# Designs tried in a protein design chat: VHH binders against Jacalin-related lectin 10 (JAL10). Part 8

Target 1, 292 residues: Jacalin-related lectin 10 (JAL10), of Arabidopsis thaliana (Mouse-ear cress) (q8gwi7)
Amino acid sequence: QKLDAIGGKGGKQWDDGADHDNVAKVYIRGGLEGIQYIKFDYVKDGKTIDASIHGVSGSGFTQTFEIDYQNSEYIVSVDGYYDKSGTMQALEFKTNLKTSEVIGYPKGTTKFSLGGVNGKMVIGFHGSAGKVLNSIGAYLTTAPPTKSQLVGGLTGGEPWDDGSNYDGVKKISVTYISTLIRSINVDYEKDGQVVTRYHGMKNGDTEEFVIDYPNEYLISVEGTYNILPDDNVLVIRSLIFKTSKGRISPTYGFVSGTKFVLESQGNAIVGFYGRDGGAFDAIGVYFSPIPS

## First folded at step 1 (VHH)

Design e5 (framework vhh_8h63_2)
Fold by ESMFold2-Fast, scan of step 1:
Structure e5 (fold): chain B 292 residues (1-292), chain A 123 residues (1-123)
Amino acid sequence: as target 1 above (292 residues)
Amino acid sequence: ELQLVESGGGLVQAGGSLTVSCAASGFTFSSYAMGWSRQAPGKERELVAGITSGGSTYYADTVKGRFTISRDNAKNTLYLQMNSLKPEDTAMYYCAADLKYGSTWFPQDYDYWGQGTQVTVSG
């Protein structure tokens, strides 16, 4: 998604494009007459791309703002401040983890915001510049899937991971006995095709929870885990699923021990990971923004 | 699929020793209670030994002090070491897994049983 440039009509148009995975670093030089230049370093396929300076190089102090893209930090929004002539006087950058200082001189200016759309990140910039930055716009894309904490027994069983490359969940089949969860079978959708993944033992009572994807999204996994005797292992004892339409599944298994909720506001569950053997030792999920 | 396969049974003289083994597959062996039961001709099936995931053991009064249950979680194998065998110990010996561990600790609550291995004590 391209967000229009905001500011004045002065200067020459510039465009860094949207062919990037992330932004690595912002370089800004502020001055009394406005922001003199701006430059972005981008990331693509794990490689840093050195982009052009927008504005004029000159003597003075360059302020920098670094994004820890290797630890899943990304720009969510930028606030700008422009004067009556349409000259950009100050900028402030916000990531999912931190906020920059206000860079430049915002006194007597009009404030605006670019981005700040839930589940979107900034991957590129465009605008206009001459002797100063006159306007700035942004390119947004869907933020990468977020891996939840792993809940349950973190050392028992064998690890498994379905990943996060699915479009959504269509059905979950839970196999359980009177005391615990034994397996899940998940039907994912990817590019119009159903992909089935099975984890655990098939023997037990099996119930299905069908999701009307793409009109409905799985948004929450709630449950309980409890220790086996001698504090040897924790296992998942019960599971409950919730959807974006307010539907709640029956309780599968047996409610016992510590309660957990795997949920993220504005996000759908698009993958599962965990640990299992004859029972579910642990469960975790991948979250992706619900499409607008 | 979950499988329990017993081995090591055979003919042994009264006062002798024998070890039976159970190879487990298709589940997280280390997470579950395991047990040995036996059924002799004309007798009810009895649980003779059990071992929890944490290694705590149980023995029936009929075998206490003579039999030792143990597990090797790296090999997914359950063992029953039988010493001072008596003709009355003659039975089919069954390995069992309790996938409902923590609810009730009785033979009827075990979900899975093996095919059994015959132990015959001559006297």
Scores: ipSAE 0.000, ipTM 0.120, lowest interface PAE 20.8, mean pLDDT 83

Design e6 (framework vhh_8pnl_2)
Fold by ESMFold2-Fast, scan of step 1:
Structure e6 (fold): chain B 292 residues (1-292), chain A 121 residues (1-121)
Amino acid sequence: as target 1 above (292 residues)
Amino acid sequence: QGQLVESGGGLVQPGGSLRLSCADAGFTFSSYAMAWYRQAPGKERELVARIYSGGSTNYADFVKGRFTISRDNAKSTLYLQMNSLKPEDTAMYYCATGWEQYSDLRPFDYWGQGTRVTVSA
């Protein structure tokens, strides 16, 4: 998605495009007369790429804002400030983890925002510039999946990880006994195909929870974990699933011990990870923004 | 408000190094952006380097790779490490504080009296 440039109509048009996975670093030179230049370093296929400087090199000093893209930081929005002549006077960058300082002089200006759309991130910029930056616009894409905390027994069993490279969840089959969860079987969708992943032991009662993907998304996993009386190990005791349409599954297993909720506002669950052995020891999820 | 005291200036040959210090004498150092400015005879004052309360730094193009600004909040001291000094670096160096954390720092007043750096053979 291309967001139109906001600001003045002066200067020469520039466009860094949208063929990037992320932004790595922002370089800005500001002054009394406006933002003198701006430059972005982008990320593509895990590598940093340089882009062109926009504006003019003059006497002054460059301020930088670094994005920790290797640890899933990304720009969510940019606030800009332009004066009555249409000159960009100040910019502020917001990521999913932090906010930059206001770079430049916002007094007597008109404020605007680019981005800030739930589930989207900024991957590119465009605008106009001459002796100063006159306008700035952005390119947005879907933000990458985020990994939840792992809940349950963190030291028992063997680790497993389905990853986050699925489009959605179509079905969860839960095998349980009167005291605990034994296994989970997840039907994911990837490029129109069903991919099934099974974790845990098959002995027990099995029930299915079907999701009408892509018209409905799995958004929440709620449950309990507790120590087994005879084994002195923490295991998942119960699970409940919730969808974007307000559907709630039956309670699988037996409610016992510490409660947990794995949920992120505006996001769907697109993957699972955890630990299993003789029982289902621990569970975690990957969240991805729900398409709007 | 407060006072800053600059030190470490002197006479050095081209290619030499100096470290400037700016010590707090009466304000809460860790809450402020700090900067080094310089002024050569007959020239306008220019910003050399800035460091924000969070640790981010900004440098003049002609000192990048040669000068390093740093701060020690526990000692209430600002530093400027100057390497590969050139005759063009000859100036009075001033320590300044700013309430505004912008790329072009504008202190309402100088907090220091300056320390002289002369680069000549």
Scores: ipSAE 0.000, ipTM 0.090, lowest interface PAE 25.4, mean pLDDT 82

Design f1 (framework vhh_vobarilizumab_d1)
Fold by ESMFold2-Fast, scan of step 1:
Order: structure tokens, then C-alpha cells, then sequence
Structure f1 (fold): chain B 292 residues (1-292), chain A 121 residues (1-121)
């Protein structure tokens, strides 16, 4: 998606395009008369790509803002500030993990926001510039999957990770006893094919929860964890699943101890990770934006 | 030599009450989670209520507020107090010791012989 440039009509049009996976770094040189230049380093196929400077080099300090793209940081939005003559005076960048300082001089300007669309990330920029930056616009794409916190017991069992490279969840089979969760078996869909991943022991009663993917998405996993007295370790005691159509599963297992909810507004669950052994020790999920 | 012996079942009128008991032997009762399951005519087994070694309880939505699970570790006995009984509560009720050992790959389900509860007018 191309967002129109906002600001003044001065300068020459520039366009870095949208053929990037992410933004790695922002370079801005500000001055009293406005932002003198802006430059972006982009990421494509795991490599950083240098783009052209937009504007002119002048006296002053270059401020930088780094995106930790190797740890799934990305730009969500940019706030801009332009004056009555249509000169860009300041910019502020917001990622999924942090917000930059305001770069430049925002006093007496008109503020605008670029981006901030749920489930989208900024992968490119365009605008106009001459001796100063006059306007800026952006290119958006679907944001990559995000990893939840891991809940439950962090020291028992062995780690496992299904990853986030699936299109959606079609079915979860839960094996449980009256006191705890033993295992989960997840049917994922990838490129029209079912991929099954099993974690834990088959020791218990098994129930299945079917999702009508792609017409329905798994959006929430909630449950409880508590100490297992015999082994003095924390384990997942109960699980409940919720879908985008408002369906709620039965409670699997035994409600005991600390409650957790793994849910992210506007996102579906596309993968699981955790720890298990004789019991299901810990659980986490990967979130991906629900298509509009 | 694990043994579970259920008792207390019988015929009761709708709205009546019944108390089930399960006498356990052959293991350290206080160390294990215990559960009550039931199997209605033509249905599969379902969890009714569970209680862990620490005394925390869990109930099926169909029996919450009506049934109470409890244990007496000194007597190695599990109880299910059933109040406000309904015709749909008619089932064979089973006492179970849940296997919860860490790193165990073998399934052991220590069901008792069951006790029949019939709720009928």
C-alpha cells in the first residue's frame, strides 16, 4: 500500500520504492530552516541496502535511528511536523518496540501521522526534497509474525518451537488429565497442505477443537499454570481457546494457580512454542495480522 | 496393588442428593490427584470433578454449583457430594487416580469398578 506524501509541494520528487523487507536505519540531518536531508538503509534478503540521500548535505549533526530488524523490530508509523511554507521541520519514528526522540524542531508546526495501520509495517519511503525535505510518504506491507512471552514453567522439560511459517491453525487436539495438560497436537495449514506437530505425552483424555480456517482464525489461548507437587515444577494446568467468530472451547485440564492470556488485538495465532516432557511445562504463541 | 472401590450410588428422585465415596489402597493417596468421571448411557466418559494433592478443585460446567469434590487423606477416601440431581446426571460414576509422573511415557488409568447413579421419577 502506498501512502501519499504529506508536507509542501516544493522540491524534486524522490522514491525509494517498496522492494524491501524492512528498514534498517534512518539518517536525518536537521537545521534551523528544516530537515536538510534524510537517508534510509533498507533490508532485502537479509542484506542491508544503501539508498540515496534526499536533500543536500549541510553543516550540522546527523542523527540516526536504528531498527533491530534481526530481532523482528520494524517501523509502525512516522509522525511528521511541517511549517506554513511546507518545509519538514521534525520527524519521530515509532517501531513495535520503541519510539525515537523527536528529530528536529517541532514548535509552531502542523503535525501529521503516516502509517499506524494495524498489522502493517513501513518498508519504504517517498516524498520531495530540494535544499530541505518538503514532503514524506511511505509504503506499507503486512507485518511479520510476532512472538509472545513464554508462560508456565521455564526450567522443566525440553524446549520445542513450531515457528511461525504457517498460514493458519486448522485443529488443536489437547491431551489432558483431571489435574494438568499432557500434550497438544496442532494441525497447521501451509500452501494448502496440512502440517501436523505433536508435543508432549499421549497419557490422558484427548479432545479436539476444530477451526474453520480460512473463514475463522484462532485468536486466543488462555489457561493456568501451577506447581506440580511431586516434581516441584510449574506446569500448564488448563487451556481454553477462542476464535475470531467468538467461539470458545471447553476448559481442558484443571483450573489451578496463575492465570494467563495470550492474545493480541487484530492478530491470529499462527504457531506455538513451549516446553514439555512428562507434563506440558510452558506455552507461547506466534501472532500474525488477520487479513482485512 | 492399586485398588479403588466406589460406593454410594443408587436411585434418587430429581432434586435429590447423593454422596459417593471412593476408598483407595495400594499407593500414597495424599500424593496423587484424584478425579470423578461419569459415563451416561450411549455416551463417552466425561470428567465431572478433580482435586489435586494440594486441595485445589475443578468441575465440569454441567455440575458447577451442584457437586462438591473433597478428600480425606487420613482415611484414603475421595468423596463427591451431589446436590440438586437432574435426570441427565444418570450415569455410572468412576473414581480415578490420575497419572501425572514427569517424563513417564506409559499410560496408566486407575479406574474403579464404578457406581451407578440413576435420577428418575
Amino acid sequence: as target 1 above (292 residues)
Amino acid sequence: EVQLVESGGGLVQPGGSLRLSCAASGFTFSDYAMAWYRQAPGKGRELVAGIDSGGSTSYADSVKGRFTISRDNAKNTLYLQMNSLRPEDTAVYYCARDEWGYDSTEYFDYWGQGTLVTVSS
Scores: ipSAE 0.011, ipTM 0.400, lowest interface PAE 9.0, mean pLDDT 86

Design f2 (framework vhh_7d4b_2)
Fold by ESMFold2-Fast, scan of step 1:
Structure f2 (fold): chain B 292 residues (1-292), chain A 121 residues (1-121)
Amino acid sequence: as target 1 above (292 residues)
Amino acid sequence: QVQLVESGGGVVQPGRSLRLSCAASGFTFDDYAMGWYRQAPGKQRELVASISWDSGSTNYADSVKGRFTISRDNSKNTMYLQMNSLKPEDTAVYYCAKDYEYSEGWDYDYWGQGTQVTVSS
């Protein structure tokens, strides 16, 4: 998605394009007359790519804002401030993990925002510049999946992680006894193929919850966890699944203890992670935006 | 040796009431949450209601909220399900369940034998 440049009509048009996986670093020089230049380092195929400076080099100090792209940090949005002459006076960058300082002088300016769309990230910029930055626009793409918190027993059992590199969930089979969850078996879809992942013990009653992917998405995992009597081991006691079409599964296991809900507005569940052993100790999910 | 014995089922007309009882033995009743499950022919078993060890918390399936009430008497090792305004869709075998099962072969289900509830005219 290309977001139109906002600001003044001055300067020459520039365009870094959208052929990038992420932004690595922002370089910006602010002054009393406006932002003197902006430069971005992009990421493609695991390597940083130098882009051109937009604007002019002058006396003063260059400020930088680094994105930790190796740890899945990305730019979510940019707030800009331009004056009545159409000169960009200040910029502020927001990632999924942090917010930059306001770079430049925002007083007496018009504020705008680029991005901030749920499940989208900024991968490129365009605009116009001459002696100062006059306008700025952005390119958006789908953000990488977001990892939820881990709920349940955080130290019991052994960790497992299916990751987030799936298109969707087609089926969840839950094995439980009347008091707790024993295992889950998940059928994922990836490039038209079913990929099955099993975690936990096989002993118990097994029930299936089928999702009509890609016409329906798994959006919520709700449940309970509690300490076992006579033991300080915390385990998942019950699970309930909900879909984008308003379907709700039966309750699997036994409702006991602390309730949890793993849900993110506008997102589908595309992966699971957790801990298991003799019981199903903990669960977490990966969220990805529901396609429009 | 855990033992759960359900009683109180029967055949009733729509709109009537039944009270189910679960008598528990073989474990310390006061240490465990308890619940009621049901299973209709050709359908999956579902949790209907649950109650904490101290009666401080209860939970109900949306289909029964406002109509069913779970309770327990720890002095009698007994759990109850009061079922009001019964509907044909409540027809099922109702099972008593204990919160955690750990004994020899600790992965066996401690649902009791069940009690049949039939709502028809």
Scores: ipSAE 0.000, ipTM 0.291, lowest interface PAE 15.2, mean pLDDT 85

Design f3 (framework vhh_6qgx_2)
Fold by ESMFold2-Fast, scan of step 1:
Structure f3 (fold): chain B 292 residues (1-292), chain A 123 residues (1-123)
Amino acid sequence: as target 1 above (292 residues)
Amino acid sequence: QVQLVESGGGLVQAGGSLRLSCAASGRTFSDYAMAWFRRAPGKEREFVAAISWSGDSTFYTDSVKGRFTISRDHAKNTVSLQMNSLRPEDTAVYYCAADEYLGSYDSEAYDYWGQGTRVTVSA
């Protein structure tokens, strides 16, 4: 998807295109009358690609903003600030993990946003430039899966990770006892095939929560974690699942201690990771955009 | 083609005030960003303050913020620097500079320069 350039009509048109997997680094040189130049380093097939400078190279101060693309950071949106003449005065970049400083001088300008579309990432830019940046637009694509924080006991048990390379979740079977979660067994779908992954101990009561994928998506994992008395370890005590159709599972286990919610608006859960041993110590999820 | 002429320099006591003026001759500077730079004895040229071609935006080096005010008069083709609460370390030759539209903190961006006006601040 190509977002139209916003700003003035001045300068010569430039276009870095959309044939990239990510943006690696932004270079911006500010001047008193506006952004003097902008340059992007892109990522394609795991390698960085230098793009052309847009604007005037000059000897002004250059500010940089790095995207940690190796750890799944990506630009979600760009806020721009242009003056009455349409000259770009300032830019601010937002990733899934952080926000840049406002680069340039935003006072007395009109603010706009590029991107910020749920489940999309910025992979390219276009616009117009001469002595200053006159306009900027962006190319959006579907964002890759995003890894949630890990919740629960972060040092007990052994780590496991199902990854994010699944199309969706079809079923979760939860094994629990009166005080805590013992295990989960997840049926994923990948290219029309069911892939089953099991984590934890089988001792306990087992209940299953079925998702009508692809007509319904798992979107939320909610629960509690608390110390296990006498062992002084944190474990997952309860779990609740929610779907895109508004369905909510029963509470599995026993509600105790610190509450957590793992969800991301507009995204489905497509993978799980965590820690387990004699109890289910910790849980995290991978999010992927729900198809529009 | 334009020429810039600075005026208003002189000797002043610490805590005092001076107003520097820069007058353009030959052409109108309505399309130019204007700046003041200074050079202290034995030092390199340092950015002091700048004003955009429209007059709507002003920029200052940290050491003069709150003490110096830059302004411009489009009708008179002048830029002024009001210097308050002067310190001995403000002692320098002050230069007016002009750059078409763009401007910069970097002196190399400026196409037109005055010959300078001397400011001496006594302890």
Scores: ipSAE 0.006, ipTM 0.252, lowest interface PAE 9.6, mean pLDDT 86

Design f4 (framework vhh_7b18_3)
Fold by ESMFold2-Fast, scan of step 1:
Structure f4 (fold): chain B 292 residues (1-292), chain A 119 residues (1-119)
Amino acid sequence: as target 1 above (292 residues)
Amino acid sequence: QVQLVETGGGLVQPGGSLRLSCAASGFTFSDYYMGWARQVPGKGLEWVSYIYSGGSTEYQDSVKGRFTISRDNAKSTVYLQMNSLKPEDTAVYYCARDYDSEGFYLDYWGQGTQVTVSS
């Protein structure tokens, strides 16, 4: 998606395009008359690509803002500040993990925001520049799936991770006993095919919760975890699932101890991870934006 | 032959108390985990309380602080002391035997005892 440039119409139009996987680094030279130049290093196929400087070199020092793209950091939005002539006076960058300093001089300016759309990331920029930056716009794409916190017993059992490279969840089969969850069996869809992943022990009562993917999405996993008294281990005691159509599953297992909810507004669950051994020790999920 | 016999149910006023007993026979009682589950008329079965072979106990959040499970291995009996009873506690209460401590299967249920909390 191409977001229109905001600011004045002065200067020469520039466009870095959208053929990038991420932004690696931002270089900005500010000054009293406006932002004098801006430059981006982009990431494509695992390599950093230098782009052209926009604007001209001037007096002052170059400020930098680094994105840790190797650890899934990405730009979510950019706040800009332009004066009555449309000259860009300041910029502020926000990632999924941090916010930059305000670079430049924002007093007496009009503020705008570029991006900030749920589930989208900035992968490119365009605008206009001459002796100063006159306007800036952005290119958005779908952000990678986000990983929830891990809930339950964080040190028991063995870790497992289904990842997030699935289109959606079609079915969850839960095996439980009177006091705890034993296992989950998840049917994912990927490119029209069902991929099944099983975690935990087969002993117990098994119930299925079917999701009408792609007309319905799994959006929430809630439950409880507590210490198992005779073994003194922390395990998942109960699970409940909720869908985008407002359907709520039965409660599986035994409601006891600390309650948790794994849910993210506007997002579907597209993967699971956790820990298991003799019991189901811990659970976490991957979120991806629900298509509009 | 395994047998579980519940007693102690009845009619009680809100805020009242009842003590349920489950007499077990046909197996080595001390080797097994025991539990109480309830079925509200027209609704599903829910677990209420559980007692491990070692004597450790667990309670569903809705009954925690009001119900106490205990066992007497010499008498092969498990008990559920129910205090501060509420109308929503009205249900048939079932005693259940789990498998031994390695299995964790619920394999036998009693016939149930009716608890009615009404003014």
Scores: ipSAE 0.012, ipTM 0.447, lowest interface PAE 9.0, mean pLDDT 87

Design f5 (framework vhh_8h63_2)
Fold by ESMFold2-Fast, scan of step 1:
Structure f5 (fold): chain B 292 residues (1-292), chain A 119 residues (1-119)
Amino acid sequence: as target 1 above (292 residues)
Amino acid sequence: ELQLVESGGGLVQAGGSLTVSCAASGFTFSDYAMGWSRQAPGKERELVAGIESGGSTYYADTVKGRFTISRDNAKNTLYLQMNSLKPEDTAMYYCAAEWDYGTLEYDYWGQGTQVTVSG
């Protein structure tokens, strides 16, 4: 998807295209007359591509904004500020993880937002420039799955990871005892087929939470973690699941200790990872945008 | 003749503080936005702080919360107070003036003052 350039009609048109996997780095030179220089480093097939400068390349002050694309950071939107002449005066970049400073001088300008489409990421830019940046537009694509923080006991048990290559979650079976979670068994869907992944110990009471995928998505995992009296390590003590249709599961296990919530607005859970051993030590999820 | 002269650089230990100054002459200082940029060997020059004639300030993410830019229009002097200095702050620091002049865009830069942070 190509988003039209916003700003003035001055300058010469430029276009970095959409044949990229991500943006790696932004270079901007601002001044009182406007943004004089903008340049993007893109990522394609694991390699950083050095793209063309847009505007004037002279001696001056260049600010940079880095995207940690190797840890699934991507640009979600750009806020811009243009003056009455249509000259771009300032830009602010927003990723899924952070927001840049406002780069340039935004006083007396009109603010706009470029991007911010749920489930999409920015992979390219276009616009017009001469002595200053006159307009900026963007190219969007579907955002990749993102990995949540890992919650619970980070040093106990052994790591496991189901990855994010599934279309959705159809069912979660939780095995628990009076003090903690013992295991989860997840039924994923991939290309119309059910793929089952099991993690943890089988001894305990088992309960199932069924999701009506693809009409309903798992969107939230919340629970608690605390030390287990017999082992001086943190373990997952309770779990609760929520869906896109407002359904909330029963509480599985025993509510104790520190509460956590794993959710991301506009996203569904498409995978799990964590740590287990004699107990279910830690849990994390992969988020993927709900289709729009 | 427009002139910018930086001073106050030196060697400082990590976690320390330093103030650099810029004395301006040859133009109406109070009418101009002023800034501080830095350049380390092999790196691009980056604008770290700016202050407009009206007092509005800008800071780069790398220095925000640690550096403070200020101006004294009566003395035609620009300051950068640098706190909690890190080895990564080691650079030549340059004073800059920016202005509107017709359709032309120009920055005037001084000779710089070296800041070296050991750690």
Scores: ipSAE 0.000, ipTM 0.135, lowest interface PAE 20.4, mean pLDDT 84

Design f6 (framework vhh_vobarilizumab_d1)
Fold by ESMFold2-Fast, scan of step 1:
Structure f6 (fold): chain B 292 residues (1-292), chain A 119 residues (1-119)
Amino acid sequence: as target 1 above (292 residues)
Amino acid sequence: EVQLVESGGGLVQPGGSLRLSCAASGFTFSSYEMAWYRQAPGKGRELVAGIYSGGSTSYADSVKGRFTISRDNAKNTLYLQMNSLRPEDTAVYYCAREDIYGDWSFDYWGQGTLVTVSS
């Protein structure tokens, strides 16, 4: 999605395009007459791409704003401030994790916001510039999934990770005994195909929880974890699933110990990660925005 | 401490029946998968029958239809009903508790009870 440039007329049009996976770094030089230049470093296929400077090199210092794209940070929105002549006087960048300082001189200006659309991130910029930055616009795409905290026994078993590159969850099969969870088997959907991932031991009673994806989304995983009564091992003792239609699964396993809830408002669960051996030691999820 | 104590073994004629018992103590019996395994003279151990905490059962092909595993959680006792006994069933029979890491891996065994099938 292309967002129109906001600001004044003037300058030469520039366009960095949308052929990027993320933004790595912002370079801005502010001055009393306006933002003198802006430059972006982009990410494509895990590598940084240098883009052109927009504006002019002047005297003074360049301020920088880094995005930790390797840890799933991305730009959500940009607030801009332009004066009565339409010259961009200040900019402020917001990511999913932090907000930049206001770069430039916002006093006596008109404020606008670019982006800030739920579930979307900024992957490119365009606008107009000459002696100063005159206008700025952006390109949006779907934001990447976010990783929850890991809950349960954090040191036992072996780690596993299904990742976040699935469209949704269609079914979860839980294998349990009267005191704990032994395994999960998850049917994901990716590009119209079912992808099955199995974690844990097969022995125990198995129950299925079916989700009517894409008409219904898995939104919550609740459960408990505790030390097994006869062994000093911390494991997942129970699990409960909840969907976007308000359906709640039966309780699988046995409710005991510390309760956890893994959910994020406006988001669906699109992946699982955790730790297991013979018992299910720990669980975590990946969240992705529910389509509007 | 965890204890498993087997009883009920003995000498029986071919075609006869025996019922083995395993008295469990020192742990929450109802929470664990339990099994019977046997070791015949000069042979390795074999899993005879298993029972999940939820009540589902599994049997070796050699004993299907003849042996029945059951549990009484109120008495903390595991049973093996052995019918139509054959000379090949002669072995020491052990009660075992499955470990928390599963797949019929065992962390505790009883002392065993000898079953001899002979005329």
Scores: ipSAE 0.000, ipTM 0.171, lowest interface PAE 18.1, mean pLDDT 85

Design f7 (framework vhh_7d4b_2)
Fold by ESMFold2-Fast, scan of step 1:
Structure f7 (fold): chain B 292 residues (1-292), chain A 122 residues (1-122)
Amino acid sequence: as target 1 above (292 residues)
Amino acid sequence: QVQLVESGGGVVQPGRSLRLSCAASGFTFSSYAMGWYRQAPGKQRELVASISGSGGSTNYADSVKGRFTISRDNSKNTMYLQMNSLKPEDTAVYYCAKEGWFGELSDYYDYWGQGTQVTVSS
């Protein structure tokens, strides 16, 4: 998806294209009239690509903004600020993990945004430039799945990870006893086939929570974790699931201790990871954008 | 922290001279380029003159070349604008500006002073 360049109509057209997996680094030089140049380092097949400077190289200091692409950071949006003469005066970059400083001077300018589309990431830029940056546009693609924090007991049990390479969740079967969660059994869909993954102990009461995938998505896992009485082990004590249709499961297990919510606006849960042993020690999820 | 104080404005007749001063504090003065902007009623703010941190380089708007001279005294943390052969079209509020984030002067500087009024009339 190509977003049109916004700003002034001066300068010569430039285009870095969309044949990239990510952006690695942004370089901006300012001057008397506004932003003098912009340059991007891109990522393709795990390697950085050194792209061209857009504008004039001049003398002075370059401001930089780094993306931690090796840890799945990506640009979600860029805010730009241009003046009445059509010169770009400031830029601000937002990733899935952080927001940059405002680079430049936004006072007395017109603000615009590139990106900020749910489930999309910025992978390239285009625009116009001469002695200054006049306009900037962006290329968007579908964002990769995002890994949540791991919640619960982080040192007990053995780690497990279902990964994020599933289309959606069709059913969760929870095994529990009166005081805690013992196991989960997840039915995923992948290319029209059901893939089942089981984690934890089989002893306990089992209840099923069925999701009408692809008409309904699992969007939230809420619960509690606490130390077991007379034991120095942190475990998941309760779980509740919520769907995109507003359905909320019964509470499984026993509500006790620290509450957590694993949820990301506009995203569905497409995978689980965690730790288990004699009890279900910890849980985390993978998020993927809900198709619009 | 950063403070710029303009002085030396006034009312003068055409053809006369005026000297503006800008007293700076809160930063290492010699490390930054400085400039003079002006704004007349109903018009955009324009850069009149700029000077590098060392004083070795100067730039002027075409409308003031040959008439105005920018200078600085780094030992006194002060910048000057000598305005000769003043014309009615030089009437404006004059602002002192400091090099900011971009490494050069910008119309969107947060370090503008209160300004000093220059009126050229009979």
Scores: ipSAE 0.000, ipTM 0.129, lowest interface PAE 17.9, mean pLDDT 84

